# Ledger of designs, part 298: miniprotein binders against q56419

Target 1, 326 residues: q56419
Amino acid sequence: MEGRTLEEVQEEVFKRHGVLVPKKELEDLAKALEEAGLLLTEKVEARLKEEEEKLKRERPMRLAGLSYPEGEREARAFLEAFRASYPGEGEEARVLLMPHLEPSRVPEVYGAALAALEKTPPPERIYLVGVAHRPLKEKAAALPVPFQTPFGPALPDLPALQALDALLPFELFNTPLAFREEHSLELPLFFLKGRFPEARVLPLLVARRSPELGEALKVVLRDFPGLLVLAVDLSHVGPRFGDTPLTRTLAEEARRRDLGFLERLAEGEPEAALAFLGANPTRIDGVEVVASLLPLLRERKGKVLAHRLDLEAPTLSAVGAGTLVL
Key: E = the ipSAE of ESMFold2; O = the ipSAE of OpenDDE; V2 = 0.75 times the mean of E and O plus 0.25 times the DockQ between their complexes.

## First folded at step 20 (miniprotein)

Design ip8 (at its last read DockQ between E and O 0.86; V2 from the best seeds 0.87)
Fold by ESMFold2, look of step 20:
Structure ip8 (fold): chain B 326 residues (1-326), chain A 108 residues (1-108)
Amino acid sequence: as target 1 above (326 residues)
Amino acid sequence: GDLIERLEELAEEVIRYLKEHGEEELAREIEEQIKDIIEALKSGDTESAIEIFTELAETIARLLHRLGAPEELMMRVSWLVYDIARRLGMSPKQIYDLSKRFSRAISR
């Protein structure tokens, strides 16, 4: 039935079997097959196509009312509460590493990011680089549309995105559906847009390390200066991630690897940070992003402002999050 | 084929906005430059078409920005310019430089 009209099916059945099935009976059969799931793929594909077309115009909020408030006034109060969760001072960031983990799990880590943004002159644009949790058609992708936030739309920097696309050996605008549910952009963007309401955004995802992306971004950042944000989480340990139950020893190892990774980045030594992780036994989420962006991280020194390895009590698993300014 | 249609679409979008804002002479200038690009293409002079288009794109960006054009129009124009540049066969460097000029023309 897929790609065929009922009349075509009717004709084919008659040709092959010598029986003319009335259109009504074919309609009834098609409905029954849909209930049995035989036409499910056509319905799913049509729904995905509709969602893809919507994403070519805008990316709506998906976590409002779940991870952050939908209303602007409540969202501003939410930002202030998160800033208050970090009692320290920030430092100016030319590059900011911040998490994309659920904000309520690591409030002081997001608070540290806000403290850094307070010390950072408002940029014309933000290069927001997240981690693709769905497959991309290429190693990296962008979605060059407004991302909705409670603070208004985060508008894309189209000339900068187009300049980046022109330098890459693949189409940058390649997988709109991968952005549909991508919290690694939406959650950091809430905080960034709240602090820099006039900044334009380059919303980027990395699925697999791309040296080409880093080299191209190095060129683009010279001519289109802005704030580079690595929106990444750190260790993932415990049964949800394929380990034995979380023990004190595993948690201590995850914390050690998180901090060792961040501290080597803070020394301007991203290759050493990657080498420190080896086979990445605690599954630090930021590895592919860091490996892509080596040209932008080398020799750039800074400071680790915050870190937390947060327990997922129902799964006896943990996820690390950190804030680093360079 | 599609390239000329995209050039005419760019012209239509920009000219409509200019006329709505009383900029009749600027609208005529844009229309003439689009015609010059199309004539260069029809004569096989792609290099001239690219040069004229590059100057035109920057002029359009600057003009629409000065007139306070709505974001939806600026985004449509930005995409038309990018699409036309690729269909003209502009090199990666030429497209990169065009994007820089466009960005500078609309920067705050």
Scores: ipSAE 0.875, ipTM 0.953, lowest interface PAE 0.5, mean pLDDT 91
Fold by OpenDDE base, look of step 20:
Structure ip8 (fold): chain B 326 residues (1-326), chain A 108 residues (1-108)
Amino acid sequence: as target 1 above (326 residues)
Amino acid sequence: GDLIERLEELAEEVIRYLKEHGEEELAREIEEQIKDIIEALKSGDTESAIEIFTELAETIARLLHRLGAPEELMMRVSWLVYDIARRLGMSPKQIYDLSKRFSRAISR
């Protein structure tokens, strides 16, 4: 690395590619490079450029055959099984909050989302707002290309995306590489496309709270009506996230935070939901999404359909997931 | 230069499709309107160029939709229209309104 600091490399990659690579990934990469004796720079840059060019056309499935079936027939059976895992009935959704966690970990939570979708008239378009687990060049981004699913491509609503971009003070179509491996869109989209095969999609990621996004979307939703989906997980606690191993006390606090957040959202009080979390000590990942969408969540009353805090036993960590209808 | 090239690209894509589907008269009308936009730009009348372009974009969207144009073509045309609108210096409101009109034109 010719004497450059990891920070300098991070800045250079960001400047060149619009991707902020986490320091840890850069460290791991630097270590792997030191071990491989390969100056990562040219081959990795070429590959990243190739991947970026591919993402101008489509976003391929990354989790097919892993998190969900690749084949359509098997995928439909998968949907049915997940729906069956939730014994309740859903409600019509104008806004749906659902998880993006590995489906097998919280099947009944996804089942609750499917139950809600059964009661929801087919939308013309779905505003799918996920969490950016990788840095974005801007506070939010969109990838305006077809997303591949076992049910065929989820096609973008380009006019609505362009209308949204026009109202934002920043370029919405930024950081395409952040979408390449982002599961927060792919997993919910599987369920959404399976239920609403003809709906167009606006795949959005939020990295940091953007009040501008919520205000712009409020205008756009008036002229381009559709279903708003918040694809967010809840608490992240345990060693994987910097805590001690899961204890009863830690689990109770995570559940309290999750449910307290969801209940306040269900009451139409998103500011109260955010205030309730404070510094967000249990790391609810949906905070920046909710904070960005306040104008769309205010005064909307709804119902919490499901919640689970799922233990990852190998790491003694847990992740919260919930389904909320507004 | 770049704006004119993008206008010509839009014209080429749409005119090719229309001719392939036997719509020669409509292809000529679109060609004439593109020429009018370019002339307005050359004369420095950007306002007229924006007006003609806005109406043309809606017309193109409606025609392609009516003819059952492939999704890939519709997406390319949508991006060309958006890029041209930005290069014309259209305001956020003008771009928003154009997108709204385009969306309505391609809705069933």
Scores: ipSAE 0.899, ipTM 0.961, lowest interface PAE 0.4, mean pLDDT 92
ESMFold2 (binder alone), look of step 20: mean pLDDT 85; pTM 0.845
ESMFold2, fold request of step 21: ipSAE 0.866, 0.854, 0.872; ipTM 0.951, 0.946, 0.953
ESMFold2 (binder alone), fold request of step 21: mean pLDDT 84, 85, 85; pTM 0.833, 0.841, 0.840
OpenDDE base, fold request of step 21: ipSAE 0.892, 0.891, 0.891; ipTM 0.959, 0.959, 0.959
ESMFold2, last read: ipSAE 0.850, 0.858, 0.853; ipTM 0.945, 0.948, 0.946
ESMFold2 (binder alone), last read: mean pLDDT 84, 84, 84; pTM 0.840, 0.833, 0.835
OpenDDE base, last read: ipSAE 0.891, 0.893, 0.891; ipTM 0.958, 0.959, 0.959

Design ip9 (at its last look DockQ between E and O 0.85; V2 from the best seeds 0.87)
Fold by ESMFold2, look of step 20:
Structure ip9 (fold): chain B 326 residues (1-326), chain A 108 residues (1-108)
Amino acid sequence: as target 1 above (326 residues)
Amino acid sequence: GDLIERLEELAEEVIRYLKEHGEEELAREIEEQIKDIIEALKSGDTESAIEIFTELAETIARLLHRLGAPEELMMRISWLIYDIARRLGMSPKQIYDLSKRFSRAISR
């Protein structure tokens, strides 16, 4: 399905309009269109470079007014409404697993995370580990800049980030553009910044499992103690994700995989949690993060506070979300 | 070229802030230590340059923290120090330990 030749275009114009356009004129037009296409490519590349330079200074809110309120007063009320959506008690967390799914879809799951934070002494810093939805140059990345929130900027812990970068066999700060629209950091950060306004943040993304990251973080956390947050979603099932239409059987399997994974993590057995998933047939989102962080998860016992498999009626699909404290 | 430029940029930022806060004598001391680092580099004595720089970085962190330096300045200084440490060829362990020293200095 190659495009038309200039002769074919010339003949079609003559058939439709009764005028024969000289081949030279068509050749000149084709040249001009080709040059315009090159200029459009250059414009896109220049815009991306401009965005990259901005991201080296700060990461602006992308989801204010869409996923959470833009104003601080409304944002605080929003946060408290989410806590109220979970009527249970939390437990102190040294490690917290929480979702990055759209908050309105799983309000009690975010509420459970807030309940855990109520029981957690305010940390000096938060290691926020999300899932890269855009390619990274390396297995993992960080963006060591202020992240804007309705509660003010979440400041980076630069010494801890630099200590981490020094221990890794790859460049940690090499993919700023991957953070531009990354909701797996922005959505959890809204809740974390709202509850711990003085904490600094290490905003981290995992693309592919990295044992090196886990070993380095174990060392860094010893000297720079803080709260470790795995900002991950669970099963992704249905046609949106490559399955047949969602059935009760597929939904039950997704719930079974989600809860079995979380329960094994809660027993301090992250390798068993990964093995339980096998080929990961329900596409649990957290596997690369968990596989990277094994040294930080082993022998840490805890509790599953909440879980929901949230159904997407228009797509006949579902996404799982959970809250786990260790 | 870039390493010496970075050292001079670090000196300029810190000395300007110290002078604005009436710390003329401390500004002279910082200037002398930067000159010592540059002299060690010009003589090929990288080991001495790293030793002086490590002590200087911790001193700068402590001084700026004590004087209530704005967060924006502290971030720029933290980055300059990290970049200089890498350009000096400090080992991963040396850079890790430097980051710990900086962090402790701004927490006290």
Scores: ipSAE 0.853, ipTM 0.946, lowest interface PAE 0.6, mean pLDDT 92
Fold by OpenDDE base, look of step 20:
Structure ip9 (fold): chain B 326 residues (1-326), chain A 108 residues (1-108)
Amino acid sequence: as target 1 above (326 residues)
Amino acid sequence: GDLIERLEELAEEVIRYLKEHGEEELAREIEEQIKDIIEALKSGDTESAIEIFTELAETIARLLHRLGAPEELMMRISWLIYDIARRLGMSPKQIYDLSKRFSRAISR
């Protein structure tokens, strides 16, 4: 940090490590580093390198014992309780949109996803497309390693991942460190692995809209059939996200945006769903994912099974979550 | 140099596993095919090398799957095959087709 701007540091870290650290995280890190007197010491670089090397073999659980139980028995009871929280019946899914929010905040939305999965024949593979909350070197990335779960490892479909990489104009296997703490894959994967223990997984992250990804996946899905899962949250409103505290008006707008988005997707009109959001003033999380997967979502009709706008009371903020079957 | 080393690594892993499971004849056949690929590369016949490699990769996948090879080995072999395919300068279509053939070989 000797005379460098946070932007210069961000660029250097990106150039050196292929990780774009968000400016806020860099600010927090810079502050923590300033407070700790810890320069990005040789020690931090060594630790990051060690973690990157570990990620070549497996992605360990990060949220076990926090967001879901670590033990298999308790994890199964957890699944049953979440399923019980949704009183309805599901529908067969070819495409499932589900949340990646903390499960305890929106249990019935995850319950609706489980209900849909009950009506879905076991897939050979699951294309799990999450949101990159950390920057990627490319528009999208995959981590082609086992993901640990309480139900055993979720094994990658390497041939399908390689086929996808071959059709993309960029290296798919980039930015492994972005997967280390990414919850958008870990939380949905818990439910998916619990329901389909034998399914292989393609863990994908989208940072920016990639039309190439959707076109490539359309080809791959023809030869490598499977369940497509969009692990996305909806609106993010309130002080945590740069708004005023949640009001009735703000909550109504968030719900309107969420439901309007989901309903247009359910009608098989993903372009209309994106157009409806415009500048995305309520910050729907899944926009870049949907924009990347347009070829796979077109003309597919389905049903919205659940929606919730969940209040985080300590911050007077709210996050939307939904479950959609196509 | 790096390509040949990766081919030799693939050969070593597969041959070791086959010998450990009493498949000595198959191990010799794999060794011979790897030699043929290396010879084709040395002669500048990359097209022949790609052809032999593509068939060999499918054969390896099928054999290891049939023998019940552990998942860790299957993943290592899959990754080696993919890396070799890229280093051979295989086209996107060739790599795609190879991956498709590999997937089919391990699904039966």
Scores: ipSAE 0.897, ipTM 0.961, lowest interface PAE 0.4, mean pLDDT 92
ESMFold2 (binder alone), look of step 20: mean pLDDT 85; pTM 0.848

Design kl1 (at its last fold request DockQ between E and O 0.42; V2 from the best seeds 0.75)
Fold by ESMFold2, fold request of step 21:
Structure kl1 (fold): chain B 326 residues (1-326), chain A 104 residues (1-104)
Amino acid sequence: as target 1 above (326 residues)
Amino acid sequence: SPIEEAKRLIEEAIRLAQEGRLEELLEKLREAIKILIENGASPEEIAEIAFRLAMEFVRRGAPPELILRLIKEVGRAAEAAGASRETIQRIAIEAYERIREEVG
């Protein structure tokens, strides 16, 4: 009954069904429907509050049995299979760029990350920086709770998180619900926790570039040393992302953008890497994270270990993934 | 004057810090920072206040968590007083670095 008077509704009911419903009965019905809508809204709000409160205590696995095995023994075998998918050796990483794309789609790219971790001394903590796929109240956020994995809980580094929060001009712990389904943290964390079972984690999300985050992290990393992980994907091209169907030309451009971006990062030139992308025509996922972390990437040289532009045949689209050590 | 009122509030906050009375101190601190920002105090001046208060808690053996909370509360007070995000972060980092240099 949006935009209609009760008299108009009464007239239509009479015309269609031959029944005259008193205006009072229509008024009572409209009120009851409005009240029922308010009750449904209250139930939804109560459920969201409940979910938020749960996330203030822990972040449960959402992708176990879907993207990786539920059981610890099977999960270890899964890690070994991914490492075997990359036949080369890694290099020690102080900064690791790795994907968050579904692992089965780019097994050798995750394998390269595992190879790098093999050469990396176990860190006390891991700064895991993903891409927010749900809105944040601020440019960036963290969730200071255990993240469940098949290898046990990944415990938060609470002192480092508190220091980071203190050095930011906004509240770092601002959007717990954004972490509920955030695969850009969960998928890389599976590999990181499997390799470094004793490391604590700073689970961070970037929604929009935050120079403030980079400045704060430069200070925090100095006093709380650890492994910095950029958990980002690269180009997104094709109809799923608003383009025409994937062509050889579009795929070649996406590969060129991905590799040119990674290679400039590997040269210690993150500003040049961003400039190379311009308006980011192939929608490289990692630009907001890199733009946030410039102080931590400058003059740090390294190597691209792996890259794949992975075809999504059903959507005629593709997503790029890479492994970079610095 | 406003600046003299802020100075009085800061000296009272320092006495409360010497007594370990954090919650009472924070009320005085918020008011002082508001006055200072409204009257054009530099980020360095506000960071110095945070440093002075932190040193009283360090002298009392306070855990690092309390010191970090103090820095955060100074930033919150500056935000509430309308300081830019650049100014707020400059205050926080300057205070943190000053405290770190003194305590090691």
Scores: ipSAE 0.894, ipTM 0.960, lowest interface PAE 0.4, mean pLDDT 92
Fold by OpenDDE base, fold request of step 21:
Structure kl1 (fold): chain B 326 residues (1-326), chain A 104 residues (1-104)
Amino acid sequence: as target 1 above (326 residues)
Amino acid sequence: SPIEEAKRLIEEAIRLAQEGRLEELLEKLREAIKILIENGASPEEIAEIAFRLAMEFVRRGAPPELILRLIKEVGRAAEAAGASRETIQRIAIEAYERIREEVG
């Protein structure tokens, strides 16, 4: 049995045959196979490997060479430059809110995230919660496959993902196509993998507020501790989003909404943060994520490390980005 | 009575679990959960069924992954029976916590 535990074999026999073989019988079989010189045939291992290989389709990089460097050396230099763009020091994060906007637009905001990560002990796993910019079949989804990065693959935490799925009243592993081009996971993952190369990842997307996700994650995070990352942008204003071109008044309103949202989160009052936005007239991107994670954000005090409202000059539109540590 | 039938199905499912016949167990479980939900069983009563079956899995040396799969299958059975999302999640969390307390 090259590299598989008896438990893994038991699970596989269950998956394939619908039979739970007792460990003792598997031990006896393993012994009998050893005595018979019968390798658990390269075929069973190969079929297992083929089925594993079919499931192990890595999510490839889509934004390598566009938003960040493809090569590891260049990627490390990129991280260092972004860290250098933020002159401050970070704080230890248990929860990190960071942007998923094009990194070149808000380098100091990503730099603030890196500063926080420098003060954070290496987590065993990262719960990376992004925004679904494509429709999902359910309110939330996960993709339980490796995500490619310039620093090597970000491996999924399968046990924690399975626990999360078990505690949800819907199928967590839905809409895999939504993950293929989703930048809200890929961009923050670059920074996270670069800082924590050994951390496993739970790549999650939220399309609509799911209180069920927050309740499930509260249980899972207790038993599977890790860093929670909210990869969200803030206000979206201007013609691209249905407004008039950016004016001083519109920019001031966007900043007021962004900062008022982040400050209330920093005070441990996520419900107050949502209430402050009301109808969300400046279209803060992270609202559905925050609304899903209320149990995890309550009573956690933290600090806003950075904020920027970045102008997209060709469209006279602007997007808010922030970094918050809890 | 429908409840007595559900109880018989649960006991049969437990026997099937003891024998490791999981596909047949899941069939009986789905049928039992359907009857129970249609007759107003509480989420805690459904979670108890999951717990009892999980203990048989543990006795057979099942890994944690199979226990989590069992909880998920109970949730799917409840959904198929028309249970609300809230009810399904309550069943899952209650079952999970009870199993955790017993297994560690």
Scores: ipSAE 0.826, ipTM 0.936, lowest interface PAE 0.5, mean pLDDT 90
ESMFold2, look of step 20: ipSAE 0.848; ipTM 0.944
ESMFold2 (binder alone), look of step 20: mean pLDDT 84; pTM 0.814
OpenDDE base, look of step 20: ipSAE 0.815; ipTM 0.930
ESMFold2, fold request of step 21: ipSAE 0.873, 0.883; ipTM 0.952, 0.955
ESMFold2 (binder alone), fold request of step 21: mean pLDDT 85, 85, 85; pTM 0.824, 0.825, 0.823
OpenDDE base, fold request of step 21: ipSAE 0.824, 0.820; ipTM 0.935, 0.934

Design kl2 (at its last look DockQ between E and O 0.80; V2 from the best seeds 0.00; counts 0 for: other shape alone 2.75 > 2.5)
Fold by OpenDDE base, look of step 20:
Structure kl2 (fold): chain B 326 residues (1-326), chain A 104 residues (1-104)
Amino acid sequence: as target 1 above (326 residues)
Amino acid sequence: SPIEEAKRLIEEAIRLAQEGRLEELLEKLREAIKILIENGASPEEIAELAFRLAMEFVRRGAPPELIFRLIKEVGRAAEAAGASRETIQRIAIEAYERIREEVG
C-alpha cells in the first residue's frame, strides 16, 4: 500500500475501475493481506532456518539446468564448447581472475579461463574468492562444506580453512545463507571442478574490503599452496545500475575502466589498479576482492587473456567480464 | 593466585590434549583466559600468553588442527577482552610463524 490510506486506495480503484469498493471490504482485504504476509514471513523464516541447517552439510546446485547442464556428460560437452569459444592459448596461472557472469553471455571469457587452466598443473586446492551480492555479518566469509557440481561435490579443504580462520581476527564461518544462492562461487566452480576434479576448494566471499583476509591468505598460501581464483565481474553500467541507457560513450568508458584495471593488475600493481578507478563510477564488481587480496597480487606480472562488455538488450545495460592470469 | 590457577588449568588442558579431549581442553583454556582477564591482564598480554601456551602444546606433540583451534580461541578471548582486530591478527600471525619455525 506504499503509505496510502484505505480511502486513497478506494478512490484510486473507483477512478480506474468505476467500482466503489466498500471500506469494510478494503479493510478485510488489507487484514487478509497482512495475515497472509505474516504467514509468508513465518514460512519464509522457517524455510530459511531449514536451508541454513542443510547448509551445514552441503551447498546444493542452484543454477544447474539453467546456467549450466545438470548431467555430467552434458556438462563436459558444455566445458568443451566454452573452451572452443576461445581461439587462443592460455598461460599457467598462479592467480586467475575470471568472471562470474552468466556463462552464455561471455563464453569466450570463460573459454580463456579454461585455456589458462589447461596450462596450469592440477592444484591440490583452489582458493575461490567470490563477491558477496548479499550482506555478510563480517567483511568476508567461508562455507566449509561440499559444493555440489555436475562433476561431483567440490570438497572443502578443512585444514586450510581452519588455518585461515585461525589467522583472522573475526569468525570466518559466518552468514551461511549468503552462500545459498551466491552465483559468484557456483558458476566459476563449475569450470574449476570440471578441469580439476580432485582439487579441494576454499569457497570464500568478500562483501567489503578486508586487508586482514589478504594478510591471512598470504600466510596460508605458503603452507597450503594452491590456485587463487578471483571470481569477479567488471563494470556494471546502464539502467539496471542507475545509469542512462548504454551509449557509445558509456560503453567506451566502461571498457576503458575495465581494461585499465586489468592492465594494472597484469603489471603487478593492484594499488594502482584501485587508484585508477577512483570512486568506481562504472561499478567494477571486483574492487572489494582486489582490495582484500593486495598482498597476493603485488609484483605478480601476468596477462589479460580476454575481455568483453556484454550488452543486456532488454535493459539496455552492460556488464564487463575479463580473464587475467598472474 | 589467579595466575597459579590459570597455570593449573593449562596443565590440565595439556593432559586433555594428549588424551584427544579437544572440547574439554578448549574449555579449560577459555577458563584460564577468563581468569587472566578478570584479574586485570590487558588484551594484548592475554593474547600473548595464550599464544605462548599454544606453543607448549606444539612442543608436546599437539596436532596442527588443535594448534589452529587454540590460536582461534586465544583470538576470541582477546576480542572479548577488548583487543583490536589488528592486534589480534598480528599476534595470531606471529604465533603461527613461531609455531611453524619450531615444527619445521
Scores: ipSAE 0.760, ipTM 0.893, lowest interface PAE 0.5, mean pLDDT 89
Fold by ESMFold2, look of step 20:
Structure kl2 (fold): chain B 326 residues (1-326), chain A 104 residues (1-104)
Amino acid sequence: as target 1 above (326 residues)
Amino acid sequence: SPIEEAKRLIEEAIRLAQEGRLEELLEKLREAIKILIENGASPEEIAELAFRLAMEFVRRGAPPELIFRLIKEVGRAAEAAGASRETIQRIAIEAYERIREEVG
């Protein structure tokens, strides 16, 4: 909603209600609403500035007690229960693709990620690449501060982050507020920190395809070796996402798209994986991350360990999640 | 005259680096890079400047963080001078690679 032009709003109202509202009337309404709400926006703005300053120091847990336990003992038991949800064995990962969907919805997919981590030598650092759900000032961002977890703070790898920033043609440390509620980092980090308590972290977000990020990371990963984690979800289908109610046919298409995407990534062919999606009709969430990281994914072969297309019965919609090791 | 001015600024920046005068160096560096970019210097030529300055700091025992900062400041100067993002990144990576090749 935010950031739409008045023309876009006018077009959407016409599409939805069959009424063309003159641009001037939309402009007048917007002005009147802004004037009436000015005092409230100043209070909200002051709060956001305070939160931004705090985020320059640390990123607190936002989902403790909601998506995972707050206490360390309970958090360790929770982590082990997720591992038990996947009865198979993993493989060593140099690159791990895992979801950021609510963990209770896809327990075996997170369990597969844990199984892969069991086979992975503890890395010195983890490059955690999530999907920005709030706007960034640039195509990508990082927040070089400790991220709190029930297992203690996940400390930033400051030298590697500074090297990465130096190799980008834009400021990497932009948009601290985008990290405030970003679950695509917090949820995977719970699992990663629980298994690799000594690893430092590079917490990264991608908003839109950034080839520059991929080129810089190729250099930084060579000199600062570590585990690369793509924290992304797959298909999003159904009425919540603009489709008709979920049918067996739509669900089968979403699963086909998810698996075809993952399998082509597993063959070391990330460009083919993206081409397979075309216009991305099932709205796979990881496209911008994969498109940004092509140099790190080419010719790297691996295996799909798990996949689920999880049904949201109340909305007749579904979201896909997978675990891929490369 | 622009090339002569850039040469003067570069020699001054090197002198300042040898003396450890970072903030004064950065002012001269920004001015030199602006002239170089406006007169069509290649990314490799600008990266060579960054490499030479970095080696003065390496000789003085500077920590890697200072070297990364120097590379970033070169990129910022190129951005301020209107270089494309592709050019800025080429400069930064080339400078980084030369420095890494020399010192490991």
Scores: ipSAE 0.865, ipTM 0.945, lowest interface PAE 0.4, mean pLDDT 90
ESMFold2 (binder alone), look of step 20: mean pLDDT 84; pTM 0.816

